# VHH binders against c4kar8: the designs that were tried, part 366

Target 1, 263 residues: c4kar8
Amino acid sequence: MAELSTPSPASPAPLDGGRGDELEKFTLRGARQILQLLQDLITHRGLITAHTGGGHSFMTAVLKVDEERGRVVLDPSPDPQANRRALAAPRLTCVTQLDGIRIQFPLVGLGEGQDKGRPALFAPLPAEMLRLQRREFYRLQVPLAHELSCLLKAEDLARKPVEVSARVIDIGAGGVAVVVPTGAAEFVIGGTLPACRLALPDGEPIELDLEVRNLNRQTQRNGTEQLRVGLRFAALPRAADTRIQRYIFKTERALNAKARGGL
Below, E stands for the ipSAE of ESMFold2; O stands for the ipSAE of OpenDDE; V2 stands for 0.75 times the mean of E and O plus 0.25 times the DockQ between their complexes.

## First folded at step 22 (VHH)

Design kh10 (framework vhh_vobarilizumab_d1; at its last look DockQ between E and O 0.61; V2 from the best seeds 0.60)
Fold by ESMFold2, look of step 22:
Structure kh10 (fold): chain B 263 residues (1-263), chain A 125 residues (1-125)
Amino acid sequence: as target 1 above (263 residues)
Amino acid sequence: EVQLVESGGGLVQPGGSLRLSCAASGFTFSYYAMAWYRQAPGKGRELVAVITSGGSTSYADSVKGRFTISRDNAKNTLYLQMNSLRPEDTAVYYCARVEVWYVDRSGTEYTFDYWGQGTLVTVSS
């Protein structure tokens, strides 16, 4: 990613498109909801990171929304190269925060011109806007010392039941990612694994149903092959959700305290 | 208050010439793109010509090569020089301030927020 400015804090990166199914329930598609959210960004003078692709981005803001004509008006970059990249990009992915809520939306069909005598960029209103509280997009990287595991009730190549103890590498409100040795079981994207057991450090394992969402073969530096399996919580009781959120909160607090010298 | 006042209309013979003026007040003239549009009797409005604050111009196909839009930012005045006039140029001509313009893959779009009362141009033998 090319650096566009000197000051921090870190620019928010777009969420991975591969999580689209997980994020659908947080996606606004109503015209009135979209207009109101864009107006809130204007009112709060929210700074937006606009991603043009290839790791390039620039800072902008929504200057106004023209509801009658269905257009959003953006502040152009002072860097002409950034503006040219934006106009050439097939889509502009805008990322910002409003009152601690992450907002992401695409703009397509970008144009340039003037609004009331001032240079501006123009686009049709986005067809969708993603609005997420932190818990809805955050994934904790699980410390190795916690040895979090998930017992998967899966099938082998012959479709016979097999239980696999998988190491949990990340965890969030909507699911986990685990690693297993290649060949330990057969996984099918879209398949369900009923009655799996997630072992958290603070209590009894949680029984939950999992859906396979992605698979990625990985080769470790020692040559060992393993399979990364992305799993969604298919149905999560409130008590289980609470325990998972508590684990995430406590672990984050502990990691932050260690980073600050344990104060 | 934004005001646009057209002048210079009248009766001319086919093939003749006429120059329209538009006196602008109540805003910073040099910041805005400006336009002429016309409305023939019983017809809708037609965009005739646009000039940007930087001096770039565009014209309707029906007038290209015959009409010239220009501006004098020191006098806050917009002009339309009309040459080789034809009977189909007969219309009320309006000076307009461009509110928004932009160009994208679909072409160029304009909106207008102020215009004058118009000046009548009649081209007849």
Scores: ipSAE 0.410, ipTM 0.782, lowest interface PAE 1.8, mean pLDDT 86
Fold by OpenDDE, look of step 22:
Structure kh10 (fold): chain B 263 residues (1-263), chain A 125 residues (1-125)
Amino acid sequence: as target 1 above (263 residues)
Amino acid sequence: EVQLVESGGGLVQPGGSLRLSCAASGFTFSYYAMAWYRQAPGKGRELVAVITSGGSTSYADSVKGRFTISRDNAKNTLYLQMNSLRPEDTAVYYCARVEVWYVDRSGTEYTFDYWGQGTLVTVSS
């Protein structure tokens, strides 16, 4: 009776070295963005797999972000050996998921200690966080001729309220992607933009709350830099959802008809 | 409410000994690192000794080998045994609760969130 050696779960293949350029689009380096994402992990009690190297890992969570000291506080492993490995490692690779999006970030310079009577691991804030957004929802590329726009209520670097008219480049059931001039406003991933106005061709603008989900700087062919902002519908009234869906459907149908040689 | 109450201070001759006590209440004493501070007249506060919840101790160089920090978790009491006292040890001694401590490759850091009222230790001939 040959004991079928259950194949050891294959170590997750190193993220294939897709061209360094593609990963940059998903890498957050802004201090505020990083802080917000870490705070989101705290809020959602996201479990994190911390890799210490050599095929070893342990489960942890972000317990606290100390902005003043520039530190992240992690839940230590119940396994003292895992904690020793973590502290000895030159780098801790943290992997988690938030809202279906894979998040990866390195921590270096780990220390151990206690926060308010609780054992904890401490690390400087990560210099970068990778956020890999899977396009789960079909997004319609908005024809330029439709001139869809979204009035964003945001803040500038001074936290002064500003309104930015953004061109909608794609739209789906879950949100929109827009382009804004660089420097028009400060956007933070995970931040909410309240009472924005989405302009559809078929009627009055839709008032809605938007959540910033992605930021990507793009350089146009003309050398002009633009910021692509991925926005999720945070609170969408049913009537608004219906209008958006109708627009998408109508537009898709028209595009398909044109592609088939229809006028 | 968190309370720390120091006792045991007094007048002692050079070379003498004192034992300070700090009675803690209002929190789970056994979970927290505790520390002794002192403030000499006209000087700033200085950290004297720290004891972790696990019983690890650290001392200022000025008191190393002379002072011993200890704790009795059953009594919620922190102690500082002071031997071979010197005039320069004259100070108000404060008990403190460590809010946060961490150790990394660069060293150990402490933050404190509660202090006692202090007890005066005078070393004089």
Scores: ipSAE 0.782, ipTM 0.908, lowest interface PAE 0.5, mean pLDDT 89
ESMFold2 (binder alone), look of step 22: mean pLDDT 81; pTM 0.808

Design kh11 (framework vhh_vobarilizumab_d1; at its last look DockQ between E and O 0.56; V2 from the best seeds 0.00; counts 0 for: pae E 3.5 > 2)
Fold by ESMFold2, look of step 22:
Structure kh11 (fold): chain B 263 residues (1-263), chain A 125 residues (1-125)
Amino acid sequence: as target 1 above (263 residues)
Amino acid sequence: EVQLVESGGGLVQPGGSLRLSCAASGFTFSYYAMAWYRQAPGKGRELVAVITSGGSTSYADSVKGRFTISRDNAKNTLYLQMNSLRPEDTAVYYCARVEVWYVDRSGTEYVFDYWGQGTLVTVSS
């Protein structure tokens, strides 16, 4: 890809499957509702993170829906390895947001081919889609220009302390997701990173403990691979929570103003 | 306007040969996979052969080893060389443009969007 292009913000990781009963009331199973939601993603050019399992994902988009044949058409990755993982996976878990609404859906039976002479991925329409407009699931995509960072106090392969400055790619009430260079540290799901420092623009960095919730090797739209680490706030002082909410609110307001100004 | 015009059909004895041509216009021929299909009297249509934009070919079992699909992108022309013809090859042959194709675990699927008026091939002693 072009070296000076701005990377797109990544969508949040898939929701925990253990929330199945909580999520059922947000699950769309009607064919017309599913078709309309997929069409909305096409119309708004929604960026989608497709999770292939094994801690891997890639960026994609729904290009169109073939209603007659019951298929969705997806943008393939420029990285052939990401496409091979997707085609081999028993299912893709697709995650995106549309107008602050989290959307998640499975795709099964992925194939590859061409649409009007252009390479594409194909799958049957999903049998269900989650459509969540709840504060607890909201994650603000941090603009790249903010260069928001979190200093992680982690361990290397020899279990020696290391500090890793990680770029924050999304932030919510309960945690952050960050990206780090591969091999910078060892992360274990369930592990605790004490005394990390989250740098917000409006004051001194926040000292907080983080718990590793997920790890994902993510292939960007330009084909580059990075390690995405999902982190939960283990204990969050009230003042820190207020500052995080203020940052989210201010940033969301600024992003909404830019979206309106582009109409 | 997309146009596909078949030619080269005719009457031939069993064991004989014919070469069908399909002249294409109104689109960028080199971008598209192309196909031949046929329809015998009183029968449904049968996909005979497909050639991708990159030159990969696929054939119905009934014609493998006897028919060869090819293309000339400079002349915007699709061909079907038909050798060792049999009476059961008697049909109207149509060329078609492949709009969409994909391969999944259940096999290969082709979707056609344009086809010609056909050319009749009759194989008779």
Scores: ipSAE 0.278, ipTM 0.690, lowest interface PAE 3.5, mean pLDDT 85
Fold by OpenDDE, look of step 22:
Structure kh11 (fold): chain B 263 residues (1-263), chain A 125 residues (1-125)
Amino acid sequence: as target 1 above (263 residues)
Amino acid sequence: EVQLVESGGGLVQPGGSLRLSCAASGFTFSYYAMAWYRQAPGKGRELVAVITSGGSTSYADSVKGRFTISRDNAKNTLYLQMNSLRPEDTAVYYCARVEVWYVDRSGTEYVFDYWGQGTLVTVSS
């Protein structure tokens, strides 16, 4: 009776070295963005797999962000050996998921201690966080001729309210991607933009709340830098959803007809 | 409400001994690291000793070998045994609760959130 050696679960294949350039698009380096994402992890009680190297990992969570000291507080492992490995590791690779998006970030310079009578691990804030957004929803590329726009209510670097007219480049059931001039406003991933106005060709603008989900700086061929902002519909009235869906459907149909040689 | 009440201070001759006590209330004493601070006249506050919840201790170099920090979790009391007292040990001694401490490669950091009113220790001939 040959004991079928259950194949050891294959170590997750190293994220294929897709060209360093593609990962850069998904890498957050802004201090405010990093803080917001960490806060989101706290709010959602996201479980994090912390890799210490050598094939070892343990489950943890972000318990607190200390902005004043520039530190993140983690839940220690119940396994003292795992904690020792974590503290000895030159780098802790943290992997988690939030809203279906894989998040990865390194922590270096771990320490151990206590926060309000509870054992904890401490680390400096990560210098970067990788957020890999899977396009779960089909997004329609908006024809330039439609000139869809979204009035964003945001804040500048001084936290002064500003309104930014953004061009919509793609739209789906779950949100829009827009382009804005660099420096027009300060956007934070996970931040909410309330009472924005999406302009569709078929009627009055739709008032809606938007959540910033992605930020990508793009340099145009002419050398002009633009910021691509991925926005999720945070609160969409049913009537608005219907209008958006209708627009997408109508536009797709028209594009398909044109592609088939229709005028 | 968190309360820390120091006692045991007084006048002592050089070479003498004192034992300070700090009665803690309003929190789970056994979970927190505790510390003694002192402030001499005209000087800033200095950390004297720390004891973790696990009983690990650390001391300022100025008091090392002379002072002993200890705790009785059943009594919610922190102690500082002071031996071989010197005139330079004259100060108001404060009990403090450690809100946060951590140790990394750069060293140990402490954050304190509550202090007592202090007890005066005078070492004089």
Scores: ipSAE 0.764, ipTM 0.899, lowest interface PAE 0.5, mean pLDDT 89
ESMFold2 (binder alone), look of step 22: mean pLDDT 84; pTM 0.828

Design kh12 (framework vhh_vobarilizumab_d1; at its last look DockQ between E and O 0.63; V2 from the best seeds 0.00; counts 0 for: pae E 2.02 > 2)
Fold by ESMFold2, look of step 22:
Structure kh12 (fold): chain B 263 residues (1-263), chain A 125 residues (1-125)
Amino acid sequence: as target 1 above (263 residues)
Amino acid sequence: EVQLVESGGGLVQPGGSLRLSCAASGFTFSYYAMAWYRQAPGKGRELVAVITSGGSTSYADSVKGRFTISRDNAKNTLYLQMNSLRPEDTAVYYCARVEVWYVDRSGTDYSFDYWGQGTLVTVSS
């Protein structure tokens, strides 16, 4: 019996490096586990997005594992420039999926050569691989119609308390991303925002503590700048977690049903 | 069936020259890096020279400046020109096909999957 394809997860971009501690529980470091997972990728011919930095990436695959020499063998890009960037990069961040499970691993010390007369890329076996079920990495892009917002208890540049109502642009099990006008408040990576309030469409707002994980400036069409703030749930009560997961599930189901019924 | 057949070995005086040939068949010669290695009596195999499919060459320190590896892809033939021969060059010389090679920050690695019967080179007065 053929297994029905599930919807593709969110973009295969690498997971944020500043989330290392929260991702540690999903990190495989056992040599046998790593070799088995790599072999599964080979057997299922898994396509891998290899990120070289600077927003560049190329598609590849693990062709084989040389366990005796401790090397993985990768398919080179048909684009010579992509191969040159890969060889110059201090590391490759490889991202793929296997049966809906996200897999991410670094390769360091990339080399070039040939395998049985064919060009190939070579790297030492990764020392670690991330293996994440859909729930651990999925981020729902919040529909504009939901007008999902989060009230942030922050400070301005003069260190005076400011409440900022920020629009939520994505939400997942571990946090949210919001946008605010540049200058509405001062945010620092690693800073905490206690007693913020997440407003879901139905029900009372959820009180939660947030930690700033990343900041990115964005320029809109009209030239105004806004700040995208990545926020981690510092501690999330079980009831709040359940409400967030139900919102994600219900919204995804509704969006999928609408997409199948529409043009 | 992959075949590698060496020829050109023999007895030569110190300071002399000798040219080895390796006729290759049973595979697409131009796709593969090729190598010469040697084994002196009572010693392990030593990589002498490598030539890539693109024509890049590398040599063991002991032969650099004296030996030249080359290839003729139209004739499926690998060559080793050996000049200024020394008694320490006495060995059986093998033509080999490179199975895998790569270069990274730790250096260069090679493995070989086929080699010939070898040809004896003796350097003696």
Scores: ipSAE 0.421, ipTM 0.788, lowest interface PAE 2.0, mean pLDDT 86
Fold by OpenDDE, look of step 22:
Structure kh12 (fold): chain B 263 residues (1-263), chain A 125 residues (1-125)
Amino acid sequence: as target 1 above (263 residues)
Amino acid sequence: EVQLVESGGGLVQPGGSLRLSCAASGFTFSYYAMAWYRQAPGKGRELVAVITSGGSTSYADSVKGRFTISRDNAKNTLYLQMNSLRPEDTAVYYCARVEVWYVDRSGTDYSFDYWGQGTLVTVSS
């Protein structure tokens, strides 16, 4: 009876090959965002798989963030060999999951030492952290209290230019879904809406071009018909992308905190 | 409460020897790296020597080969053996607990969270 050695689930290969452009949408580079995410990992005691290269990895955790010195403190491996590998590695690739979202970040310039009498690994704060949501474009359901809106520049049935203020119901790195009154404008799938304005709570509206990707008529509980319009960001400046990502991240954290019985 | 109490300071002639002691209490001494600092009159504080919990030692260049830092974990005591003392070694010597230390490719960094009151060492003919 040959014991079928169940193949140990292959550690998911570092997502090397995804098209660089798509990964950028999920990459956090803001110092505050990075710090917050690291703090979240601490709070949730998230276990991290640290890859040292050559197929080697060890389990660790973020123990502390030293903001003043710009360092992250990691739990060392109980295996001294793993720690040696980590210290010798030019880069440590850290992989973890928080709230079902895969998080990946590099650490460079590892050192060893002690924090308050406890052995620890030290590294500069990561310059970037990747949050990968399973869905191609995670869509945050926008809280009604945020009152996000998008001014759509569209055309009516007569092809006359009209501006429609639409409520944003969900937002992701790739676009927004909005609701508009039925008959407010004519939308064509594949059509471009130029120079629209997305209003976020944190500042001036973002001017962007939108592409209509989906149209769904919805009947509300009160019997009122609304048109849900799925819109893709056709051209998004980097600064705008950053603001959108920041908003999404901040909002998600707030929602998750609330769900956990916090604030 | 964490306490560090230095002793062993005094007057010594050039070329003489002294042994400083630091009695530690209020924490698990064996877990912490410890250090000696000194402050000469009119000068800033200078790191003299460090010893890790594992017994690894480092010294300032000015004292290398003359001073020896050691520890007795059973006695919760840090020592500084000072040989071949020079007038320039005249200072108040402080014992310090290392809060954080790390070593990377760029070097070693230390932070300290507790200090003793110090003991005066005077090297004079």
Scores: ipSAE 0.731, ipTM 0.884, lowest interface PAE 0.5, mean pLDDT 89
ESMFold2 (binder alone), look of step 22: mean pLDDT 79; pTM 0.785

Design kh13 (framework vhh_vobarilizumab_d1; at its last look DockQ between E and O 0.63; V2 from the best seeds 0.70)
Fold by OpenDDE, look of step 22:
Structure kh13 (fold): chain B 263 residues (1-263), chain A 125 residues (1-125)
Amino acid sequence: as target 1 above (263 residues)
Amino acid sequence: EVQLVESGGGLVQPGGSLRLSCAASGFTFSYYAMAWYRQAPGKGRELVAVITSGGSTSYADSVKGRFTISRDNAKNTLYLQMNSLRPEDTAVYYCARVEVWYKDRSGTTYEFDYWGQGTLVTVSS
């Protein structure tokens, strides 16, 4: 009775060249965004699978980001052979997950060394980071007639506080997507926008903290560029949550009724 | 508190030898790379030698073959054996802790966070 060795689940092939256009929507290239995401990985102690090529990989973590010197510090493998492979590789492909979102980024120019008495790997900051957000939460497309808005407290390029009135395009239990004029403010993925105000039709605006989760530049048919910002509710009071849920439920019911030939 | 205290400097004739010591305290000495650098009168500071925690050494070309950097982790002491001393070796010698070093395809970079007060070495006839 030959024990059929169940083939070890093939390591997910590096996301081959799906249509380059779709990946661009999820690719971060802004220096500040990249730094913030790397810092988030540090904060959450995210384990990273580093691929060196040839089917080899090792587990690592971002230990430090040095903005001034433009470098990232990684935890070396306990396996010296893995570290040698990493150093010999022209490119290290790093894959991780943060809050259920797959993150992938390349590192090039890897070096070995020590940071404060600890062995470490060093690389220049990645030029790009891919962040694949899965829609985990049902989001209601907000009818245009409802004119939901969110007052965002953000910063401009000079780090001056600015308030931006954003149109809410979708809403769910976990957050909102808004559109803002391009250049209205600088948004950083992983950044927190404190004391924002979400305006619902049923009463006073809800004050809440928002976390930037996604940024997508969109060109409208008229040629106008808009920035779509995906925002997570960072701190939502229970009363606010209830109001949001009520709004979603009421709106869905109304939309469904209309679709069935109602008003 | 991190402390580095150099000793062993003095006056020596050309061709002579000296051994510098650096007593380290306030940190786990064995974990850190250590370095010697020197500053001659009217000149900038220059790196003389480095020794990693693993014992790998590097030297400035000006001292290669004449100077030897070593360490005794049990004594928390860094040494610089200087042989065949020349007048141009006259300088204040400093012990330094390497905060960061890294080696890539372009070379090795060293960053220092602590240094001693230095010890004067004078090579004169």
Scores: ipSAE 0.808, ipTM 0.916, lowest interface PAE 0.5, mean pLDDT 89
Fold by ESMFold2, look of step 22:
Structure kh13 (fold): chain B 263 residues (1-263), chain A 125 residues (1-125)
Amino acid sequence: as target 1 above (263 residues)
Amino acid sequence: EVQLVESGGGLVQPGGSLRLSCAASGFTFSYYAMAWYRQAPGKGRELVAVITSGGSTSYADSVKGRFTISRDNAKNTLYLQMNSLRPEDTAVYYCARVEVWYKDRSGTTYEFDYWGQGTLVTVSS
């Protein structure tokens, strides 16, 4: 009998470029730091997802780093089409994770050949690498049972104040995503919504300022339209940050315990 | 240990032919690209020909059509057939192992890690 395959390993997508200035403090640009991090990936045999664009990627690994020549050597794909896409791409976006640390770096100028008689891909050392702890990139998908909502203090089409109670669909250290009925208010990317109220399950709502980062229309299964609004915390008080992080941690722990079914 | 031993050099009149051999040992010969390079008296080194593990060949412009690089993986031997020899072909010829090669948008890079003692080819003018 054929063995049922386990779920595929995580294929982490590259982080959104729109977070670039908030990620700068986690960006390594020093040559020694970059070399050490690449060496750590080699030592721990870290698997890397290399994204070639158009939704395509392949699995690879760093085989060696040549400091003297300023280059990195990568494992080629066994799929020749993946290698052709990689060589044609203007850049590879490499993403990996080791011990809860997410690592992301670009490679440009990819070449194909041999290293000591073995097929390999070659590229100059990356000019930068992102190194992120989990809290810096993680977003919890909020369980419906928690009834997380955010009261938005927004404006209608006539620029009159309106309060909109929006359901929170995900939450992280830097913000939330919410859904509202289409037409409930006008949202402008870059606009600030002061004194909004985030309702967590246990405790008083948190007052916080939000900035609109993205807007997407969504169609419900019954055909009705709603608006997904991505909101960034403009200035997050320490007490609010602590409550949000505690909520995320406890919720994730509880979800993991239920998923295993072992109590 | 890697060893490369060239043979087949000698004195030849212009228009003549020679066949050089390179006996390789200490590594899996069939995995590696191999090359010949030469150095004329008092001059710099010139890459003459390269053959990949898959049999693809490349030649310096100065020898195209006259020289043929080949390999016998069963005998771990690299060859250079030199025809229509000219006085400017006078040089010490070295067999070399290619450690790294790759092709990117800038062209092809070759890097060598081992070479032999060389064999002298003299073409009398």
Scores: ipSAE 0.642, ipTM 0.848, lowest interface PAE 0.7, mean pLDDT 87
ESMFold2 (binder alone), look of step 22: mean pLDDT 84; pTM 0.829

